# VH-VL binders against Rho GTPase-activating protein gacX (gacX), part 31

Target 1, 188 residues: Rho GTPase-activating protein gacX (gacX), of Dictyostelium discoideum (Social amoeba) (q54j98r51to238)
Amino acid sequence: STVEEVNIPLFLHNGFKYIIQHGLGIEGIFRIAGTKDKVKQLQMQLDKGENIDYDASKVDPVDLADLMKIYFRELPDCLLQSDQYDHFISLLTLDRLGQIQKLRELVSSLRPENREMLKQLIWFLGRIAVNSTTNKMSEENLGLVWGPNLLWKGGKAVSTTDMMELMAGAGKIKLIVTLLIEEQEHVF
Short names: E, the ipSAE of ESMFold2; O, the ipSAE of OpenDDE; V2, 0.75 times the mean of E and O plus 0.25 times the DockQ between their complexes.

## First folded at step 17 (VH-VL; framework fv_zigakibart)

Design w1 (from s4 with heavy chain D31S, light chain S31D; at its last look DockQ between E and O 0.67; V2 from the best seeds 0.81)
Fold by OpenDDE, look of step 17:
Structure w1 (fold): chain C 188 residues (1-188), chain A 120 residues (1-120), chain B 107 residues (1-107)
Amino acid sequence: as target 1 above (188 residues)
Amino acid sequence: QVQLVQSGAEVKKPGASVKVSCKASGYTFTSYYMHWVRQAPGQGLEWMGWIDPSDSYTYYNEKFKGKATMTSDTSASTAYMELSSLRSDDTAVYYCARGYDDYDAYFDYWGQGTTVTVSS
Amino acid sequence: DIVMTQSPSTLSASVGDRVTITCKASENIDDYLAWYQQKPGKAPKLLISDASKLQSGVPSRFSGSGSGTEFTLTISSLQPDDFATYFCQQYNSYPWTFGQGTKLEIK
């Protein structure tokens, strides 16, 4: 059998496939909390460098979804790179075509590993959104959920003490991520 | 100071509907999930579900699906819960409660409760 | 659903007593447990989160301990204001569930 080339962490690659196979129809996936102790256990396993056997462990897709959000939130820097925060926010003053062009430029300027990870994540989220009638996770809803986990200003979002600033930016970040999902064919 | 103020007591006939309100103040209304909890007379507490006021997304306890409908009005910083097809066993005190956050779902602030009585 | 079982259902004690209330979960919930105090005609009040984290403004005579499936709320020296019903609540997995309550009354 041919092995697919993986350009992102194996955890995410296999996780995306697993959720697509078993979690597309789950209402509120990425929105509702998973089982916390189980998510914690999965995280510990990942931190130890162990591979998660999803089938053998019968992992709940909702738990895995939480684990994915945690993974991106706990990166040393946000996936969209905190030094690009103001550039991303600035695209919101443009018209739709301008926004797409700006996103294309910004995405192209990301570190190669971040760009590839973003590309596959956005593709994955697009797949989730296609089933929004069933899972109730539209592009906008996914943008809301994933926004804070993908882009923040300076430092780690979890360590940010200015909650007011975070909240003010949340709506803008939502729009950016939503746009990425909706226009991914024109951005990547 | 965080405050949740609920609407007054309701008396309804079986089959009727009732809508309870919960007005929030002292914090950013859209930044916290609003939960609803029921307590029947002399009974324990039952979690009914939550609403995210930021986009009105809701998640219900399966037990209350079809019974309760949660909504919110951000302009009024008010959460609503409507109970339909009321029965005698729906008689209870209904509380709105602020979730600490989307992950740790314990309730740090509560409304004073709204008594709903269903009687023929 | 995770079933939370409190013991005892009713507890009679005197002012100054050390009292202990137990909450058992039907499955592992780590430390995702909260304790509430409720007085008649009032809403519950959060006392402890994360099994042992005392909330701001709560007297130090209250303490929580435990992890996994067994949890304990302790009042080191009971005060008149402490006579109430106490509830535990798990927030490990949906649906969130409460214990049936422990009524602490005057002996």
Scores: ipSAE 0.870, ipTM 0.935, lowest interface PAE 0.5, mean pLDDT 94
Fold by ESMFold2, look of step 17:
Structure w1 (fold): chain C 188 residues (1-188), chain A 120 residues (1-120), chain B 107 residues (1-107)
Amino acid sequence: as target 1 above (188 residues)
Amino acid sequence: QVQLVQSGAEVKKPGASVKVSCKASGYTFTSYYMHWVRQAPGQGLEWMGWIDPSDSYTYYNEKFKGKATMTSDTSASTAYMELSSLRSDDTAVYYCARGYDDYDAYFDYWGQGTTVTVSS
Amino acid sequence: DIVMTQSPSTLSASVGDRVTITCKASENIDDYLAWYQQKPGKAPKLLISDASKLQSGVPSRFSGSGSGTEFTLTISSLQPDDFATYFCQQYNSYPWTFGQGTKLEIK
C-alpha cells in the first residue's frame, strides 16, 4: 500500500476553521455577497501566495466565504472534473439508493487531490447545514450556491462567467451537491 | 418589455398591516431578485431587502426585520411585501425594483410605487 | 453602513448648460455605484451602473466617472427633460445605501 501525499491549501484549512469559529450563526453565509472591495483585496493576497491571518485581520466570514467560492470557480478544471459532468448528471435518473451508489463510485474515481478536497469541503458544508436554523443555509441552499462552483461542462472555466451562463444546469448540479452533503457518510 | 405593476394606494391606522403586490411581466420572473425600496415624503430612498423568486429565499436590511415580510408567487409572477404594526413613520411610497442578484445590485426596472399612508 | 453624501442638494441651471453632481462615499466602494433620475411622482430610472456604464436608452449626454470614494454624474448639455432629482447608490457592501438626492431645477 503506497501512501500518496495529499493536502488542501492552507488558506482553505484555516478558512474552514475560522468560519466554524465565527461564521456558523451568520444569516445567509455563502448565499449573500461579501463586501466586494474587501473580497478583491483578499483574493490579491491569495494570488501573491501570502498567508492570510484571519483572526489578526478580523476578516468578515462572509468575505472569506466569497473568496472560497472564487477559488473553486477559478480552478483550471472544476473540482468534480468536467470530463465527469455527464456521469454526474446521469445519476439523477436513478432512485435514491442507486444515486448514492453511483455517487460513491464517481467520487472514488476522482484524482486523489480532488477527492480529498471534496471530502473536506463537504464535511465543512455539513457543519454549516447543521446550524441552518440560525444561518438559514440548509443542505439544499448550500447545494444551490456551491453547485456552479464545483461542476461545469466542457473545458477550462474562465475567471469570470456571465450570471446566466453560471446558472446553466444549476438545478441538476444543486441536487448532486445536496446529495453529497446529505449522504457524505455513505459516499466518502 | 419589462414591466412591474404595483397595487394601489393604501390608507391605514396605526397598528394595522398592509400587503403590497408587484406583478412582473416581460422577463423570466425567477431569474432576477426582487428588491423593495421605500421613499418617505420629501426624503431619499432606502433599501429594505430582496427575495429570490426561484426559491423564495429572503434577505432583509436589519432596519426592517420584523417590520417587512417579503413573499412571491411564481405562478402569478408576483412579489409581495407585507408591513406589520404600522406607525405614522411608515408613511412612504414603497417600490419594487428588479436587480440581477446581490453582486449586481443596481435596479434596472422599478414599479410605479405604492403610497402607504398611516394616520390616526 | 456606508453613507453616501451628494452635493449640491439643489442645483439651478439653464438648458444647454454642462452640470455636474457629486457623490461621496464614507468608505471605498471601488466602482460599485449607480446613478438614478427621478421625476416628481414617478419611480427612479437607472442611468448608470458600475460608476460609468451608461444604461440602454439613456442619452449619451449623461456620463459618470469616479472610483473609490468620489464620483460625478455629468450632463454635457442640459435638456428640458433633465430637470429632476438625481440619486447615487452604492452596492459594494450591505446594506445598499442611497445618497440624499440632488434636485436639478430650471434657472
Scores: ipSAE 0.835, ipTM 0.914, lowest interface PAE 0.5, mean pLDDT 91
ESMFold2 (binder alone), look of step 17: mean pLDDT 95; pTM 0.961

Design w2 (from t1 with heavy chain S54T; at its last look DockQ between E and O 0.70; V2 from the best seeds 0.81)
Fold by OpenDDE, look of step 17:
Structure w2 (fold): chain C 188 residues (1-188), chain A 120 residues (1-120), chain B 107 residues (1-107)
Amino acid sequence: as target 1 above (188 residues)
Amino acid sequence: QVQLVQSGAEVKKPGASVKVSCKASGYTFTSYYMHWVRQAPGQGLEWMGWIDPTDSYDYYNEKFKGKATMTSDTSASTAYMELSSLRSDDTAVYYCARGYDDYDAYFDYWGQGTTVTVSS
Amino acid sequence: DIVMTQSPSTLSASVGDRVTITCKASENIDSYLAWYQQKPGKAPKLLISDASKLQSGVPSRFSGSGSGTEFTLTISSLQPDDFATYFCQQYNSYPWTFGQGTKLEIK
């Protein structure tokens, strides 16, 4: 399957396809660190508005995976919108059906560009999770990894010095993102 | 104060297994990756792998795949490393070390080391 | 794997001397390099991260420099407590690798 051709950044659109084609079976994709200097170089290219050469001989899917996490982490606001943080956290007190309904409501209330980006990202992560037997990246594991990159309370997570607060919410955010991946057909 | 306290020295026969423990204190155990590093007598340091105590996800140096198994117990704030099918060349001091963060894998705190001796 | 080569393997010096240890990487590692000090029977101690960032509690006589493939650890004025083995370590790409070590001994 391929990513729907919708209005998302070209980097992500092409990146999702590239990883599905060349990185789907890589153990620890999104979990293990890429080559730092290469990731930095890719980031510089992206920042300059340059196109990334999506050639398997040139771009390591693991490096690209790191670049994607960095991209979302460095957004001016988190993808799930920091002003919605408490609403997302509150869904954890509901039963499974209630959680799905609440997620559907919250997702529908996101800015259109965020909602579309989230839809494509969650689809992509679902595709990764389907191959968890090989790549060892389950929905839960992906939720753990991506949670802090998609939702934080106020400010930028990368600039937050209150590690204790971040860690306190990490488990809850993991559950939310995991649920998004598992129940994406009912949420979007 | 951050402390990593390892189990005592081990003497094993070839073919046996050994499990080394590393008890962490002075910090949130699940907030940092725990790494393991080996040092053979008179030799340099070799990175073996890491484990994330949050979900026990582990990643190994290819050289130690099948040799080392890393586990953790969050309730005890303890990391474990088991070495299987021991050989004489597995004789070394084994260190647990805290990774500074998830991205920069230098080690700011170390256990005191556990000497594992394999001899007939 | 990235090979880290230290030089010299052994260095004899006197108290008060300025000493320099070099670490070369087989490929570019930017500034993702750490230096450790290890004394006999003890675990390594982190001295410097990111090639030049001195760790808290480490004397100011220690300094690190370099980027890319060549790095140096300098002790401006050697003290008796500084006689030990020093290791560099790259964390640019898996697997993390160390230099073979430089033994700094008293002349």
Scores: ipSAE 0.876, ipTM 0.937, lowest interface PAE 0.5, mean pLDDT 94
Fold by ESMFold2, look of step 17:
Structure w2 (fold): chain C 188 residues (1-188), chain A 120 residues (1-120), chain B 107 residues (1-107)
Amino acid sequence: as target 1 above (188 residues)
Amino acid sequence: QVQLVQSGAEVKKPGASVKVSCKASGYTFTSYYMHWVRQAPGQGLEWMGWIDPTDSYDYYNEKFKGKATMTSDTSASTAYMELSSLRSDDTAVYYCARGYDDYDAYFDYWGQGTTVTVSS
Amino acid sequence: DIVMTQSPSTLSASVGDRVTITCKASENIDSYLAWYQQKPGKAPKLLISDASKLQSGVPSRFSGSGSGTEFTLTISSLQPDDFATYFCQQYNSYPWTFGQGTKLEIK
């Protein structure tokens, strides 16, 4: 587990806490779409800089899960940094020990704010995967759904639909995110 | 051209099971979810669930959990739905339908339907 | 579950008529609504997505409108091929649900 620092957005810190408290048993969390009009409303609140009191609003954890994915997709550049895309993909040519060592090196070279956000996200995804018997979200499933939200080649991601249609490396990115979750104790 | 071709009509006794197939052609099978939709005689449509052919991850309308089991065979570009412990009120036409994902969850291509009749 | 209620259940009309079919959602579904046409013994056919987006190959006499909880499908000048049952479907919230259908019959 990791301690949150000031450089991670408050909505995300509180969102992780809320989903750990209320959402670990929800089938397909992060994989299934939330209620679309409600996710849109939450996004509008976030864009205006408003605090969201998840408990008072009784936010559906699936809606919050969608909001979190949208946040990462809409960053000016992906969390793992698009200029590192080829470096991340190339680690898959190594054996398992080499993959872990190269991954630790690449994570260490990320901008500090991105590294801290990644560390807390991956810790959080690990908490979901521990409950995969109930929620059906293993490390591999989380890698599949989170991959396109965390790493792409080029600049800002296109629309969710276009992004899924055009990403040729999606299977490789899935493996990288899966490795981050599985080996986080050695990577971070 | 996109086509979804389903297996033929089935007549079953109560308590039996049935497996309906849906063979896809004319598109990349793993790029779209496959949904299943039921239509009882003279009635409307009910969404049953979807399967993602890329990893066979399935998700069900709660009403059909325990009744329906969805699988896929990517090498055959074929989705399957099995109905268990059949009852007379399972008599319906069952459709497979293609949807891009659960954000764009409208169904642009449908199979011809498979009539399942359950009678003693 | 979001209940989708169509009206009328049955509509009699003549070739050339302008008809409207309405679909009411039990709660806000924004614009996440599709319309389908189904002829007897056939699978449904997608006509409209996103409440108003006409699908490729669908005649321009079909149109959709509405947002929130009330939606309409309009056929501006009925053709013989249009006599069928029409369904709305919401995809705002799981489970996806359909209206009970509107049967459009020849007068």
Scores: ipSAE 0.819, ipTM 0.906, lowest interface PAE 0.6, mean pLDDT 91
ESMFold2 (binder alone), look of step 17: mean pLDDT 94; pTM 0.958

Design w3 (from t1 with heavy chain Y103W; at its last look DockQ between E and O 0.78; V2 from the best seeds 0.81)
Fold by ESMFold2, look of step 17:
Structure w3 (fold): chain C 188 residues (1-188), chain A 120 residues (1-120), chain B 107 residues (1-107)
Amino acid sequence: as target 1 above (188 residues)
Amino acid sequence: QVQLVQSGAEVKKPGASVKVSCKASGYTFTSYYMHWVRQAPGQGLEWMGWIDPSDSYDYYNEKFKGKATMTSDTSASTAYMELSSLRSDDTAVYYCARGYDDWDAYFDYWGQGTTVTVSS
Amino acid sequence: DIVMTQSPSTLSASVGDRVTITCKASENIDSYLAWYQQKPGKAPKLLISDASKLQSGVPSRFSGSGSGTEFTLTISSLQPDDFATYFCQQYNSYPWTFGQGTKLEIK
């Protein structure tokens, strides 16, 4: 009688809240590096399954921002699902309305866990972008930073030409993540 | 093969400004950050900030905010740093230096330096 | 700001000597440390990154070690070209900071 519910990791939920409370005004949040030994320590706590009380530990929001990016980059498969890479990239050939419609379709086809996590992440990134006049993190800047952490090709490069094509794709992935943030009310 | 060539020495009076250029060659200009580092006579090195030429995003050591302005011209593969409201203690050699990003923030190639002298 | 303190400030040595220069960080920087060589009137040259990773084209007589707060640069057999000033630099935490330098002079 109970529906199996989809949730996101507690460290992300509490982390989003913490950064909204303390980090919206930080210049370059998500763009500038945190204190690397402290980010490593936070990652070790997370890897051991320990809860992190951000307020009690007085975590620097920039360090937490790096921890979040590391978490997504280290997922077994990227959040947007690597088998969908070409479908995501190809939506850029459409006009704006077609892009939004295709994006909604692609998002709806994600695994439920991935879709819920993406929805909450994109909502959170929207909160950062609203404060871009202070923090210098526009939707485009967030798209640049988050793109490599959310979508990549499966498989491996077999030539220098393949590597150049992967690098060229980074600009396209930036645009897709930018669109997710800008149009989230129509996508989710 | 990688080269960073800076503009020539400058002598300025207090209150003036100066713009130093750094022309890059031998690599993809937009794939690396350009950092600026200063060295006062007989003194150590100070990191001033960086610019990412791919989107012109700049970030400064707090000490140099309002003093330094970093820009780049991707079509010319050239980074610039402008110093405003010069004082005598701005007298130093200013280097541009290439770093991959701000995680790998060590500097593998340096310009030859531009001496800026500020005196009455 | 993380303060980087080098010792000694000046070191006199002869060709063929083994030389060790020490760099101490005011707080933990893990292994996020680089070493540079600078000759008079010239830009610094990167020797080592990540505390111990020798850069391409740098002679194998140079080596680096350490982690945490204490680091060393070693030149196993000093050559005439090695007389210069050496700087360490941390990139663990903004702002990036340099040691004050160690001047290596011919005895």
Scores: ipSAE 0.789, ipTM 0.888, lowest interface PAE 0.6, mean pLDDT 91
Fold by OpenDDE, look of step 17:
Structure w3 (fold): chain C 188 residues (1-188), chain A 120 residues (1-120), chain B 107 residues (1-107)
Amino acid sequence: as target 1 above (188 residues)
Amino acid sequence: QVQLVQSGAEVKKPGASVKVSCKASGYTFTSYYMHWVRQAPGQGLEWMGWIDPSDSYDYYNEKFKGKATMTSDTSASTAYMELSSLRSDDTAVYYCARGYDDWDAYFDYWGQGTTVTVSS
Amino acid sequence: DIVMTQSPSTLSASVGDRVTITCKASENIDSYLAWYQQKPGKAPKLLISDASKLQSGVPSRFSGSGSGTEFTLTISSLQPDDFATYFCQQYNSYPWTFGQGTKLEIK
């Protein structure tokens, strides 16, 4: 099934569809860097409120993938809400069933807009992971890549200069996002 | 101090394989991508690919797919590159190089290089 | 693939000279360009990143400029230690590619 509800920014809604149509088979999607000048151009268009032309001849799915990561990283607050950071981390001490229950509670307590965006993003990432045999992007790989872009403690992750602090939480955040993707049917 | 120390020179026959090692020290091994770069005699530099030691994800230049295999051992802080089905045109100096990050893909530290000579 | 073309391939100069090496990209790479110095039998050494960012420990006589498709490496006053081969490298798009090199030799 596909996400049909448009309760998220149009850029992401159309972007998810575009990557599913043209990028599912691309090895390293979300893992490899796109063309940087092209990604920058897309970002500028987005920042100006312009529509992106989702034509396969013009937009590389890999570039669009980078743009998506940048979008979430540059949010004023992380999608999973930085004030919930410790609660998310604490679920790692629970057993699998407990983790799922805790995730369900935490997700339900998010702001409605964040919860909806998360739901559709995790669905989309699940769709990517289904094709991991071809694109080499498993749930764990996607968790590793997307973790830092979805959850951080304190200020914006992109502005954090304390690499040690970032690294300390990176492994834990990876596990949380991986779990979200794997158990999305039980969390949402 | 960041250091990358590579294994010694190799001389191989055509059709053979060779595995070059790169031992890293002075930094967190799993925090940086390790790249490999080739330089044939009197030629320029060619990027071969990278490996993320944190999860062993590897990505190759299309030119070297099937030729090079990159691996890593986090317990030894060592990256490896194996070249298979060696030919005379594989003769070159092979460098491991630390990537600054996954986005700014320039190389701030290099191994001393490993000379691989393929001759009949 | 993005082709990086350096000029000249060989340059003869004297100590104290101002030296300029050019690197041209086959397509736009913005400022995603690095410069390396390589001496015989040694690994390349990073000099400049992001077209103009001088690396720590590199003498101030080295400078980089340019954006888009044309870039330059300048040595304001050549020192004996500067005779080497210099390479540019783009990291705008896969695969990462290098220029063919410029050999700077003593006149």
Scores: ipSAE 0.849, ipTM 0.924, lowest interface PAE 0.5, mean pLDDT 94
ESMFold2 (binder alone), look of step 17: mean pLDDT 94; pTM 0.955

Design w4 (from t1 with light chain S26D; at its last look DockQ between E and O 0.80; V2 from the best seeds 0.83)
Fold by ESMFold2, look of step 17:
Structure w4 (fold): chain C 188 residues (1-188), chain A 120 residues (1-120), chain B 107 residues (1-107)
Amino acid sequence: as target 1 above (188 residues)
Amino acid sequence: QVQLVQSGAEVKKPGASVKVSCKASGYTFTSYYMHWVRQAPGQGLEWMGWIDPSDSYDYYNEKFKGKATMTSDTSASTAYMELSSLRSDDTAVYYCARGYDDYDAYFDYWGQGTTVTVSS
Amino acid sequence: DIVMTQSPSTLSASVGDRVTITCKADENIDSYLAWYQQKPGKAPKLLISDASKLQSGVPSRFSGSGSGTEFTLTISSLQPDDFATYFCQQYNSYPWTFGQGTKLEIK
């Protein structure tokens, strides 16, 4: 059919709820590093396919925030799809209204599972951003930290040139993710 | 060559404020965090916080919230740390120190230190 | 806050000696530990990151080892330039914390 509904991973669904409940007031959530040995332990649990009961384990929301970023960074291909990199970057040449329209088109063309995961993530990031007076995480700050976890040019970096190109594009990807959060009512 | 040059020593009365500068050269200023570290006389080192010069985002050790304010001026490649409502126990050497970010939070280059003395 | 405890607080040694300084964390910090050297009136100098990664320009007589909660800095043959105070620092979790220091002085 023309309308597709997909589930997102359980750890992510429950993680969004947990951070909304416990983490919206945490200064720098997603920006500041979690406790590295504890994030590593959580990642090992996820890699084994274990369900993590965040409430029972009293997981630090900052550690969970890091785990979420790691999950997206380690996907086989980035959520926004690496073959769309140039199309996403090119929308920055348009005025604001054109950017929103082009972004709607690009999002609608994503694989259904990626589009649904993106929609839920962006909704969740919007929840954090509306509390930015308390947590200091504006749409722009979230765009900065989430950009490299959501969109990259294909291929794993194995040279200095590859890393230079990724760094040069980071500011542009920040703007795209910021726009997704700011204009989600018109994009999704 | 990477270099961090701090402003000179300051002598202040209780209740005053002081602003320490840290001018960076020899690297891309916005590619690294600037951390601030305090060393009171005869004591160890205390991490105070960092600023990301790329967007001026600052983050503090809870112990120094309300006492320290970190800023940066990208056009001058300079980081600043202001201490307010000085007390005698704020007497210390204050260092700026370069770290890549808050994951690799070890400090590969340090300023020479700025001695702040609060007396009388 | 993770408490970093160094031992000994003061160590007297002669040129040519092998010197070992220990650093203990009260929580697991994996290998997220750095060592610094500080001479009187000077800023600290980074010697080692990631518990054992020697920094560029640091003499090979310096080495670091350990993981988890116990770490050592070793100087295999002490030189006159090595008399200083040494600090460990963890960067596993906020806030970053330093050991109280080990002063290495002439015997």
Scores: ipSAE 0.815, ipTM 0.902, lowest interface PAE 0.6, mean pLDDT 92
Fold by OpenDDE, look of step 17:
Structure w4 (fold): chain C 188 residues (1-188), chain A 120 residues (1-120), chain B 107 residues (1-107)
Amino acid sequence: as target 1 above (188 residues)
Amino acid sequence: QVQLVQSGAEVKKPGASVKVSCKASGYTFTSYYMHWVRQAPGQGLEWMGWIDPSDSYDYYNEKFKGKATMTSDTSASTAYMELSSLRSDDTAVYYCARGYDDYDAYFDYWGQGTTVTVSS
Amino acid sequence: DIVMTQSPSTLSASVGDRVTITCKADENIDSYLAWYQQKPGKAPKLLISDASKLQSGVPSRFSGSGSGTEFTLTISSLQPDDFATYFCQQYNSYPWTFGQGTKLEIK
């Protein structure tokens, strides 16, 4: 089933559908780099409040995938909320059942708009992972790619110059996002 | 100091396989993609693909799919490139090169190169 | 694949000369271009990234310019150590591709 509620930015809603329709079978979707000048152009359109033409002949799903990552990375705060960073990290000390329960609590405590966006994003990523035999994007792989774009400590990840700190948390964040994708039916 | 040290020259017969190694030091091995670039005698440079040592995800230039297999060993900080079904036109110098980052794929450090010669 | 064409293929010059090497892409690559220097029997060395960003340790006599489809590497005053082959490389879209190279030799 697909998420039909449009309680998220139109760009993401339509983008999820577009990638599901045209990008599910693309090897390395969200992992390989898109065409940089095209991604930049799409970003400019988005920044101007323009609608993206979701025509397969015009928009490469890989470019759109990069645009989505950029969107979340460039939010004023991370989707999982930076003030919740330590709480998310702490769930890694729990057993699997405890982790799910903790995630449910943390997700429920997010701002409503963040929770809804997260719910639809995780659903979308789950849909991509179902096709991992073709696109080579497992839940773990998606967790690795999306982790840094969804959760960071302190300021914006893109402005963080301490690469060592980012790398130190990367493995933990990967696990959290992977768990969100795998256990989304029990978390949301 | 960042260093990439490759294995020595190889001479192979057609149909054989060869595996080239690239040992990395001076940086966190799993924090950078490792790329491979080929240079045939008197020719230009050809990008072959990359591997992410952190999870061994690999991506290839279509031209080298089925020809090259990239692997890595994090415990040894070493990347490997295996070439199969060698032909004379596989004769070249093969370089490992560190990608600057995940997005800007220019190469800031290179191995010294490994000469692979395929001859009957 | 994006085709990168360098000109000239061979360039003869003298020490002290100002030399210019051109790299053209058959499609727009913005500023996602790097320049490398390669000496015989050695690996390429990164000189410039992002079309104009000089790498650390590279002499200031090297400079890069251009955007879109046309790029230039300039050596303001050629030194003996500069005789080598130079390559451009685009990293705008897969697969990454190189120019065919420009051999800079002593006149």
Scores: ipSAE 0.865, ipTM 0.933, lowest interface PAE 0.5, mean pLDDT 94
ESMFold2 (binder alone), look of step 17: mean pLDDT 94; pTM 0.960

